# Designs tried in a protein design chat: VH-VL binders against tRNA threonylcarbamoyladenosine biosynthesis protein TsaE (tsaE). Part 17

Target 1, 162 residues: tRNA threonylcarbamoyladenosine biosynthesis protein TsaE (tsaE), of Nostoc sp. (o52749)
Amino acid sequence: MTIDQMTIDQMTKIFLADKESTLNLGILLGETLTAGSVILLEGDLGAGKTTLVQGLGKGLSITEPIVSPTFTLINEYTEGRIPLYHLDLYRLEPQEVLSLNLEIYWEGIEIIPGIVAIEWSERMPYKPSTYINVLLTYGDEGSRQAEITPFNCTISDLIATK
Below, E stands for the ipSAE of ESMFold2; O stands for the ipSAE of OpenDDE; V2 stands for 0.75 times the mean of E and O plus 0.25 times the DockQ between their complexes.

## First folded at step 9 (VH-VL; framework fv_lerdelimumab)

Design s1 (from r3 with light chain S33H; at its last look DockQ between E and O 0.71; V2 from the best seeds 0.78)
Fold by OpenDDE, look of step 9:
Structure s1 (fold): chain C 162 residues (1-162), chain A 123 residues (1-123), chain B 109 residues (1-109)
Amino acid sequence: as target 1 above (162 residues)
Amino acid sequence: EVQLVESGGGVVQPGRSLRLSCAASGFTFDSYAMHWVRQAPGKGLEWVAVIWYDGSRKYYADSVKGRFTISRDNSKNTLYLQMDSLRAEDTAVYYCAKVPYEGKGSYTHFDYWGQGTLVTVSS
Amino acid sequence: SSELTQDPAVSVALGQTVRITCQGDSLRKYYAHWYQQKPGQAPVLVIYGKDNRPSGIPDRFSGSSSGNTASLTITGAQAEDEADYYCSSRDSSGYHLVVFGGGTKLTVL
């Protein structure tokens, strides 16, 4: 799979005062995103990537504890409104990631569409045609900042229509 | 036309070894993951093993792990299954099957199957 | 290792509709694929994914899923549809592993 040229939509920056704010952002995303959504997470160790995914789970009404998939590589949660597929590429090189065919999680052929959340997404040798990128950075006094960038979509495109 | 032809089956005693082959034609063999699936007489299908298109990854069913080895020779368009320490419960028709997509080893549905080769393990 | 369960046998009258169901935890996250097998023959893929039909497969075959179940439906069963049908999916214990159901023998009356 080759990297396609993607349209970058307007970036949204969100101030996250504390861990709870990060969690709440995840909750909001979990409540609004539709099946087939892919969230690529970037940020240094401890930036709150896993916390955001925990929020996603909560937003999806997943009660099972959501833990880092650093060693398991992939954790799959099916009890929520839609499935949550939590991936962590921390231990993998791009060439290793390529052989895993992670696209199976969002292309909807063999895996039921859900929300795909990928930590350390910068290690991906290719990206989905449509996704949102979330960059978490450290702020002052223990705060964080989330930079949310839609690719080939708007945030509203990924929000469930009621 | 895609063709998969299994061979190497026969009657062996428990504890012995046997190597199966699957000759592939009609498609770019070195671009597709290949699987082995077996079926005991009068029973259902049981997945056995998979190998990536380039041989870089292999996975096995628990029932055969440590005893069976899947491999391939892309220069010969041939898939292999080395079966060691054979047991009576390994008696089955063994099918080779291909995935439908090039360069993608993770897919698990099979668009083509061989006709199978019978392995009988008996004293 | 996860498992998929199927009824061992079902019957359908000629021209009627029959639904073969597969059940298992893996089906909560993975689509089922369906294979038809006639006596003395290799399996043939008839449905994969959500509801994808390979080329050459009649449109009377369709697939569906709900909860921890997947179903193969034959709308207007024909005599030649008499066969064993197997569901398959990824294994919950490892996404690279494959699991098959026990198979369902379909008799067309």
Scores: ipSAE 0.856, ipTM 0.923, lowest interface PAE 0.5, mean pLDDT 93
Fold by ESMFold2, look of step 9:
Structure s1 (fold): chain C 162 residues (1-162), chain A 123 residues (1-123), chain B 109 residues (1-109)
Amino acid sequence: as target 1 above (162 residues)
Amino acid sequence: EVQLVESGGGVVQPGRSLRLSCAASGFTFDSYAMHWVRQAPGKGLEWVAVIWYDGSRKYYADSVKGRFTISRDNSKNTLYLQMDSLRAEDTAVYYCAKVPYEGKGSYTHFDYWGQGTLVTVSS
Amino acid sequence: SSELTQDPAVSVALGQTVRITCQGDSLRKYYAHWYQQKPGQAPVLVIYGKDNRPSGIPDRFSGSSSGNTASLTITGAQAEDEADYYCSSRDSSGYHLVVFGGGTKLTVL
């Protein structure tokens, strides 16, 4: 998939034939998204959320291993083009998520802007005013679908190259 | 308007305990995270501990973990630092400091500081 | 490592521009905050985040960051700017923790 295939300011459905397709979608996003972007990832276990984040890291030229921070909650990477902040809320209840004050990662006051990728974002009791939602669902024969929905932004506004 | 007043400092022997207080006024104390920061004589600033607005989370510097306890009484607008097993290295002026944002315990810069209270640990 | 490094001392001629630096790996992802401390007084926040100046702080104070380095710049330094300056930031080993630099004594000549 290429950046010109994405529909600006609309929900986009993307067929992902295999794991490599999911990785390539992440690579495209990591190569093109600008600092301050927030990606909220939803989907069942095994739907490809972590694979997408591994693609984000690859697109940012991060060579460190990217694994889901299920127990650590947050992994932060500064090796690449811009920072990657990788969060996994799988083990948290909404009240526990609220108490973390995660908005620090996108408010741009204390934390230098980068890409924020949040796995299991459906556990958040609140969402930022601007984000990209990515819902990963199972399809047939090991395939996946990605539903990409910009909220209060366009993909074009988030892309580093004009 | 905003005022933070520390008290409870003094001279104590090593191994003893001391409790510091920070009386707050001029803001809605129960909406803000509070910190303790210390400064040894002739040295720089050293962060000590934080407590979130509702007391739900507390974090400590490694140098004091297991010996110091931060707490607050929101009904009395007072922050506390219980210091046990005091060491000579704990000799410092202790400041309380306020985070500028309501309900945001994760923020780590301080808009208001008290004038500090001196703790001297000497045999 | 989470340590923030500052030069111990810097001098500036009255009316000139000075830059005080703070270095650490954590500054690649966290902004530094800057405090001024005069002898016998509590610290005062002068710059936080990218380049935010609290109310009452003169506009000759500004902040910047690049790579692992944050800087506090004072343009047109005044005698009353003579003080110790501390940077602080989040500790890279955990987002709840705070670290301070060792401080820089600014002398206005």
Scores: ipSAE 0.740, ipTM 0.869, lowest interface PAE 0.8, mean pLDDT 89
ESMFold2 (binder alone), look of step 9: mean pLDDT 91; pTM 0.941

Design s2 (from r3 with light chain S33N; at its last look DockQ between E and O 0.68; V2 from the best seeds 0.75)
Fold by OpenDDE, look of step 9:
Structure s2 (fold): chain C 162 residues (1-162), chain A 123 residues (1-123), chain B 109 residues (1-109)
Amino acid sequence: as target 1 above (162 residues)
Amino acid sequence: EVQLVESGGGVVQPGRSLRLSCAASGFTFDSYAMHWVRQAPGKGLEWVAVIWYDGSRKYYADSVKGRFTISRDNSKNTLYLQMDSLRAEDTAVYYCAKVPYEGKGSYTHFDYWGQGTLVTVSS
Amino acid sequence: SSELTQDPAVSVALGQTVRITCQGDSLRKYYANWYQQKPGQAPVLVIYGKDNRPSGIPDRFSGSSSGNTASLTITGAQAEDEADYYCSSRDSSGYHLVVFGGGTKLTVL
């Protein structure tokens, strides 16, 4: 894949007081995002990336436990409203990621479109043309902050039309 | 015109080895992942193995893992399947097939197939 | 290893519509690819992905998916459509692995 010029929409910062707040943010995203959505997750270890994805699963009505795919690299959940593809690049170098052709998860050619959530997305050697970036950072007293940045889209562009 | 031509098939006894070749032409061979698919006489298709365009990754069906080795020589535009410890159930027409996209090994639909080469494992 | 199941045989009258269905858990997340195989010939890709036809494939061939199923539909079956049809997809046990259905023999009456 080639690197294309991407537009950055306005960043949204969200205060997350606790783990439940992080989960709730995930739930909201799981309830509103459409098939084909890609969420790139950044943040230090323990910042709540997996918690956010657990929220996504809950928002999608996935009942099976959502666990970190650090070792499996990819966990796929199909019982929800739309599929959830949970990827974790923690153990991979960018060159290793390149060879996996992860773009198959959002290209919609062989894999049914769902929500793609990628932890440690900073290790990606390339990005999709459209995605939401979520940076989770530590705040004071155990709180977190989510910085949500849409790329080549607005948040509303990825919200389900009812 | 894309062409895939399998060769190396024949009759062998159980436990013996055989190496199949697939000669490719009409496309940039070293840019495409290649697959082997086999079909027992009167039966369905069974996926066997895949190799990345640069040979960096290989995957096998459980039925052949540990016995078969997929490889390629990009300088010769040739795909290989080394079959060791052959069994009667390995009897089949073996097809080589290519994926449709360059530099992407993960795709699993095949736009071109060879005509196949028959391998018969019999005592 | 996941599996894909197909009816072993179906029939269709000339000019009528027939749907060949493939079922398996992998189809909940992966699109099916469809191959046509005539006696003594190699398989030919007829449908891939959501509903994509390779060049040269008649538009009477179409693909669809629902739940854990995928279907190949021939709208207005022709005599030359008589063949074996195989579905295929990625394997649920490993996304780099491939699985085929058992095949469906289509007879055109």
Scores: ipSAE 0.835, ipTM 0.911, lowest interface PAE 0.5, mean pLDDT 93
Fold by ESMFold2, look of step 9:
Structure s2 (fold): chain C 162 residues (1-162), chain A 123 residues (1-123), chain B 109 residues (1-109)
Amino acid sequence: as target 1 above (162 residues)
Amino acid sequence: EVQLVESGGGVVQPGRSLRLSCAASGFTFDSYAMHWVRQAPGKGLEWVAVIWYDGSRKYYADSVKGRFTISRDNSKNTLYLQMDSLRAEDTAVYYCAKVPYEGKGSYTHFDYWGQGTLVTVSS
Amino acid sequence: SSELTQDPAVSVALGQTVRITCQGDSLRKYYANWYQQKPGQAPVLVIYGKDNRPSGIPDRFSGSSSGNTASLTITGAQAEDEADYYCSSRDSSGYHLVVFGGGTKLTVL
């Protein structure tokens, strides 16, 4: 028996050679995450945040196109194993995000629990009590790196399955 | 002790304007999002509009968009519905309704309703 | 369409169990809320979310959902339960918008 301690320093780094690698990481997450999971996505424009969400959708067995909700703010998908709620905060300042009350997507009161994926989560002035943070950064020769940091959750199956 | 009282209903001709008021008491009005919901005589409920606790966001049903304006005066604990270019299909009892959570404009279920005010639009 | 569909009328014998159904595609992602309305009165919230009952609502009222369908169940119907019942949910066209079903008239026999 072991006692699992989670700290901010328990980050996992994953090398992403290309767009397909980013997509495959998303597929793994979509196949394995439970309803009520929140994924906070960080990284510069073009770092692969939307590609990761497209992978999430594929892992959930969503066949309709998943597109960035940059202007709509929120796209909602019910085709798959559990709902996918895809948010993009790019156009918002933190003060504007506060007034939207986005916690409705993970509180489980009016909205049926699913996976919540938030692009540009750096704009959030508050965070849920549990989430997975994914920072996407550029590497060499068009590659990417994903830095995955769980907060109050277990994702041990994410590090060995590729 | 929560109380919502609508007023300003009456009979008007098509194309005219009318402003409804909803006087609120028994709660911290400026912390709660407010809605208008209407019910045509003998018909079902139809959602009309929402305004956030601070007035920063407003949303409307397609049937009234561009003709109705929701507003609030938090210093007077009063919600308003300005109805312009009224049509016969706007004939209804108009209710104001309260969201149950302070500072949470995104919630869409209502714990308290007023008793309504009748608007009749006829020639 | 964000339409919520309800049967227009349902009857139940006093003391029996009745289920009022609400159907719509938005109910795959949003829970239904249920309102009771008696003649000449404002609606009253009886169930919200998955199966949440406001204070003062009898525990004979319960809610459930599956697929695109939500149900309000009254397990021991009383004469005072005779009313119109409306389901309501978020509109799929925006996360702040609201839609109502057409209503179900419940008659207690």
Scores: ipSAE 0.724, ipTM 0.852, lowest interface PAE 0.9, mean pLDDT 88
ESMFold2 (binder alone), look of step 9: mean pLDDT 90; pTM 0.937

Design s3 (from r3 with light chain Y95F; at its last look DockQ between E and O 0.74; V2 from the best seeds 0.78)
Fold by OpenDDE, look of step 9:
Structure s3 (fold): chain C 162 residues (1-162), chain A 123 residues (1-123), chain B 109 residues (1-109)
Amino acid sequence: as target 1 above (162 residues)
Amino acid sequence: EVQLVESGGGVVQPGRSLRLSCAASGFTFDSYAMHWVRQAPGKGLEWVAVIWYDGSRKYYADSVKGRFTISRDNSKNTLYLQMDSLRAEDTAVYYCAKVPYEGKGSYTHFDYWGQGTLVTVSS
Amino acid sequence: SSELTQDPAVSVALGQTVRITCQGDSLRKYYASWYQQKPGQAPVLVIYGKDNRPSGIPDRFSGSSSGNTASLTITGAQAEDEADYYCSSRDSSGFHLVVFGGGTKLTVL
C-alpha cells in the first residue's frame, strides 16, 4: 500500500430527505468504491449508519440481508462484487477497539481487500492512512445530512473502474 | 536467528496427561502470538491452538477443546501445551509456530516452525 | 469448522509449471498461506497474502486467489520442489481459528 501525501480534501454535504435517500447514497458508494476502501461512519443513534451500509450491500449486489453488527461486532459478506466488512463499535471503548486490530481488514495481508464500513468510528483510537469519513446528522422533519470527507484521497480515487 | 524447540513428547496411555514445551529464541517472544499445530503420522497438518502475545486470549480447535490448555511464560520465553484426557487420535508430531508480526494476535500464518515433538497415545 | 480442499497429488515435469489449488468458503474473504513440507521436516512458509514470498523463498513460487480458491504456482519446477504443500487460512466459522487443507503431494518428474 502506498501512503498518499494528500491532506483532507473538501467536504461534500448531501441532503438526505428520507431513509431511501440514505440507502441510495449507500448504493452509489457500493457501486463506485474500490476494494481496499474504508468508510468511517459517524452519527447519533438512528442517524442512518446501518441504512447506508445496507445501501453499500445493494450496490455491491449482495443479496444476503445486511443487519447491524452491534452484537457480533463484525459481519462479513462475500457474495457481492467485492467483500463487505461491516463493523460496529457502538458497544466498545477505545481500548477495547484497539485489541480488535481492525487494521487487519484494510492492510491487505490476510484479509482480501473489500469495502470496510465501520459504524461509530469516532471510537477508534487510530485511523487508517486513507479513508472516507461520513458524518450523518439529523435534519428537520426526519431528514438527514451526510458530510463526506476524504482523507488522503479524493472521491474520484475511490471510484472503481468498471 | 529465530529458533523454536519443542520438547515433552513421548508415549502415554489413553486418559493420561502430557505437557509440551516450546523454547523460543532469536526474537522478542513476549510480543508475538504463538500457535500449536499437530500432524498425525502420515497425515496432514491440523491447527490446535493459539495464545496472544500477553496470554490474554486463547482459542482452540474443537477437537481439543476442554482437554488441552495453551499457556506461556514470557519470562522464560516458553510456550506450553497441557494435554489432558489424551486419546489415540491425539497421536501426532506437535509443532509450535510463530506469527510474523508483533503486538497482534490476529494473524494466522506462520513464518517459523519448530522441529516438532512426537506424542504417541497407545494402550 | 470450515474446510479447505486440495488434490491429494499432482505431478510436474522438471522445468514446467504447476498450479496447486485450494478451495473453501473461507478463501472468499481470507488469503491463503502456503507451506512446503519435505519428509521428516517441519513445514516452511512459501507464500502468504496476495502474493508475498518470505525471505529465502525462490521467485518461482507465486500465489493467487479467485472466488473461493487460492493457488500456489511453481513456474519452472525444480527437483527440490518435490514435497507436500498445504494451504491454510482463517476458519470461516471463527475469526481467530485456523484451518489447513488436506495437503498436496507434488512429484517432480
Scores: ipSAE 0.814, ipTM 0.907, lowest interface PAE 0.5, mean pLDDT 93
Fold by ESMFold2, look of step 9:
Structure s3 (fold): chain C 162 residues (1-162), chain A 123 residues (1-123), chain B 109 residues (1-109)
Amino acid sequence: as target 1 above (162 residues)
Amino acid sequence: EVQLVESGGGVVQPGRSLRLSCAASGFTFDSYAMHWVRQAPGKGLEWVAVIWYDGSRKYYADSVKGRFTISRDNSKNTLYLQMDSLRAEDTAVYYCAKVPYEGKGSYTHFDYWGQGTLVTVSS
Amino acid sequence: SSELTQDPAVSVALGQTVRITCQGDSLRKYYASWYQQKPGQAPVLVIYGKDNRPSGIPDRFSGSSSGNTASLTITGAQAEDEADYYCSSRDSSGFHLVVFGGGTKLTVL
């Protein structure tokens, strides 16, 4: 591997023309990510974070509705290929997040490993050792952009075609 | 050596109140979440309540919600359970138990238990 | 469902292998913890997580899980293993709530 290949694979910027594009990105992640994966989602209200998680659930073959857990904090799904743990930190300050000890969802001690998807992850005062960060931003003419940044992992399965 | 010693149990009439204490030693009490678990005579274990290491979060089983209050005094290394409006079904040995990880209130398994204190609610 | 179901009693001959089971929907997402309780004593944690044994617990104790079922296995059962065994897990209605199974009395013959 050359230095340019390593630099290019550190972050991927994706144009999302519409809601279906955001959903399809989620489907790809749900089909390819392994148990123990953590997805940290950032972006303003309406940027598509929940749509991405709905795609993730579809990629996992979850058929029940996936709704944002803004008030419940956590929704857990066992219907699909592996568990999906959906968190939303919108209503919390970083100190409040710290006191929740959310690392139980990826440490594999009490909770059976699955995919952890955390909306509003910019509220976290600490991060897991391995994760995929997805920043969703508004673009031109109502479009969206996704910046996917792996940390201490590979995303080669995300771009593979099967 | 970790030690947890419950006290304050006894015989009380229905509708009355009782306060349990759990004295902790051998570990940094103010770094650990603490739980109460009870066991009715001849029956199984039933979880009662949890309090975070700093007292910031408290959660209760439905069977005691609104009647029991968990609290702690970190300066005295003591956990408390205030039990109001006691009922016959509250008759049990009450154990305090600790979570094994510092600052980790979300874990729900217990590495050390006290020996328990008996509460009997009888008319 | 957050209920955990255990058989009320199981017997094993000295030196033989026994499995104690715990069933519940929460076990599809949470590992069970297992506690041993001898008469007149407080419970003792023997297995937690996937198959973790606390310090001081003999290596004849192991845990496993599949689907909605968790199991505690004792290989080469000893007389001192005679006790009540409780499984426990998180309640699926919240990650901070705890549920116990009804307990299994193990008799070593």
Scores: ipSAE 0.766, ipTM 0.867, lowest interface PAE 0.6, mean pLDDT 89
ESMFold2 (binder alone), look of step 9: mean pLDDT 91; pTM 0.937

Design s4 (from r3 with light chain G94Y; at its last look DockQ between E and O 0.77; V2 from the best seeds 0.74)
Fold by ESMFold2, look of step 9:
Structure s4 (fold): chain C 162 residues (1-162), chain A 123 residues (1-123), chain B 109 residues (1-109)
Amino acid sequence: as target 1 above (162 residues)
Amino acid sequence: EVQLVESGGGVVQPGRSLRLSCAASGFTFDSYAMHWVRQAPGKGLEWVAVIWYDGSRKYYADSVKGRFTISRDNSKNTLYLQMDSLRAEDTAVYYCAKVPYEGKGSYTHFDYWGQGTLVTVSS
Amino acid sequence: SSELTQDPAVSVALGQTVRITCQGDSLRKYYASWYQQKPGQAPVLVIYGKDNRPSGIPDRFSGSSSGNTASLTITGAQAEDEADYYCSSRDSSYYHLVVFGGGTKLTVL
């Protein structure tokens, strides 16, 4: 039995004019986030979740192609500054996610800490004690909006500064 | 006191079958994933298979896939390894081993091991 | 499956420090576990994760990792440390699978 404690830091809204803006947000996060960070990505198909993760990879100096792990569940990249663990839960029901014990990716016991990026995190029946939630929504003329909500971490000031 | 006791080893001919058992005591068996690891005489350790605490997932080394079946009976606190189509290269001491975390099948280090049971595959 | 490579043998003078290494692509993303095995006995876990020592394991045992390499260090080696040492980790492609190194025989002189 674990008792979760969670604090909610300030939400930040970011206007994303185009795909390049989404990529640049990812680059900023990849350059600045520390090992052990978990990013939970929400949003409809085509909202830019994989583009954001491609930005994360660029910010980490990963040159390998970053593709959605929709069928493989997990792609792992060790080329960059710290590991990137890219998960896509699109094809899973919440009960199936529960049975995978995905917390090994952020508990830091057997898996070397890196950035964990989870697409379709709406499928998760549980959350880490510390994470950044990114909700991507459509706007006008192909634009998007990112709502970034840190939970028990301090990313909001960095994003607001830039 | 955690105890794991393997049994069912012996001498068998190639192509035959053998079933190993691992009797568990001193812990809540149905909460822990269990593994089989083998060691050929004079050789190193080779991982064989895992079964999750509830039996929901099983994974096998390529060397045994399709021939061995891991299973468990949580009401009897017993782990099994059914070994079919045995080959000379399956000759080894077979250990059962326990992961340390309740309800977590994905961890892969072992805090307790049995003393092993010898399987010899020879004419 | 992924290979973990260990030197077959290493020696250390009584009371001196020795490092046993384990190399493989898995170790860029997964920590190694280390097992000690004495003749005729089952393996015993001595180090797991970053540098975690199970209860009852002497504090002369420590672990470290960098790049694709994990190391088990024994400071102040004692006669009873003479044993085979195996590293273990996950398969690089199928992370639920387990792999072992070939083992290192440690001789204490």
Scores: ipSAE 0.802, ipTM 0.893, lowest interface PAE 0.6, mean pLDDT 90
Fold by OpenDDE, look of step 9:
Structure s4 (fold): chain C 162 residues (1-162), chain A 123 residues (1-123), chain B 109 residues (1-109)
Amino acid sequence: as target 1 above (162 residues)
Amino acid sequence: EVQLVESGGGVVQPGRSLRLSCAASGFTFDSYAMHWVRQAPGKGLEWVAVIWYDGSRKYYADSVKGRFTISRDNSKNTLYLQMDSLRAEDTAVYYCAKVPYEGKGSYTHFDYWGQGTLVTVSS
Amino acid sequence: SSELTQDPAVSVALGQTVRITCQGDSLRKYYASWYQQKPGQAPVLVIYGKDNRPSGIPDRFSGSSSGNTASLTITGAQAEDEADYYCSSRDSSYYHLVVFGGGTKLTVL
C-alpha cells in the first residue's frame, strides 16, 4: 500500500446543540452516503462519535442496536440498506492497528462495500485514498461541533442519487 | 512459478502426533499469510488454520483448536502444522494454501494450493 | 462458526449456462471465492471478490452476489468444466476465520 498525495476539500462546520442533533447528523449521512464510503471519526471521549454512528445505522434502516465496538474492535451490521462496518481503535496503538489490515473494509476485494465508520481514527497509521473526516468537539453547555472535511472527494461525490 | 509441496503425512494411531510441512518456492514466502485446508476422503474442503506472514497472528478452526499448531520458518520457506491428540475425524488430505497479496494477513481466498499430503488416523 | 450451503449436485448440457449458488449469513457482508476441484487434484481458484477471475481462468466463469447468496455462473459449459465446485468466505462469527460450502458436483451432459 502506497501513500498517495491527498487533497483537502472545503471544511464544513456544523453546530450540534445536543445528542439528538448529533444523531440527526448521523441519520443524514446514513441516508445519503453510498457504498464504499469511509468516515473517519475524531474527538475526545464522549464527543458523540458512537452517537453519530448510531445515527448512521438509523439512516441505513438498521434495526438492531448499534453499540460501541471498543472491546470487539469491529461490529458489522448487514440488515440495512448497505452494510455498516463500525470500528473503534480506542484501545489500539498504531502498531496494533497495522495488523488489523483495516483496508480490507474499503478495498472491495473480500468485503462487500458499505459504509465504514472508524472511531479514534487518529490512531490509524495510514488513511484511505478517499474518505470523510469528522471531528467532533465539545462546545458550551453540552453542545458539540462537527467539522466535516472530505479528502480526495466532495460530499456530493459520496451522496447517493435519489 | 509458485510451488507448494506438502509432506509428513502417513498413518498414525489415535492420540498420536504428526507434523506436516509445506515447502514453498517461486514467491517471497515471508511476505504472505499461509493457510492449511483439509479434505476428508470423499468429503468437502474444511479450513484448518492461518498464520500471518511474520507469524504474529494465528487462527484456528474450532475443530482443531487446542490440538493443532500452525507455524512457519521464513528462513526455510516452510510452513508447518503440528497435529497433536489426533482423532479418526482428522483423517484427510491436508493442503497448504497461499493468499494472493503481500504484507497482509487478512485475506481469505487462495490463489495457489499444494497437491496435499494424506494423513490417516486409524487404530 | 458460520455455515455456507450448496446444492450437492447440478447438471448442465454442453454449451448451456449453469449457476451454482452458495447461501449463508456471511455472504451478506463478504464476497465468496470459488474453487474448482477435479478428481485427484488440488482445488483451483476460479472466481473471487465481486467478479474477479484469476489469470488463466476462462471468461465463461463469472461471479455474482445478492442478499445472503453468492453464485458462480458458467456461460457455455464445456466438458472440462465437470468438477466439484466449492464456495468460500470469511466466517460471519469472526472475519479472520474461513468457511467452505459443502461443494457442488457439476455434471456436464
Scores: ipSAE 0.766, ipTM 0.884, lowest interface PAE 0.5, mean pLDDT 93
ESMFold2 (binder alone), look of step 9: mean pLDDT 92; pTM 0.946
ESMFold2, look of step 10: ipSAE 0.766; ipTM 0.878
ESMFold2 (binder alone), look of step 10: mean pLDDT 92; pTM 0.946
OpenDDE, look of step 10: ipSAE 0.701; ipTM 0.881

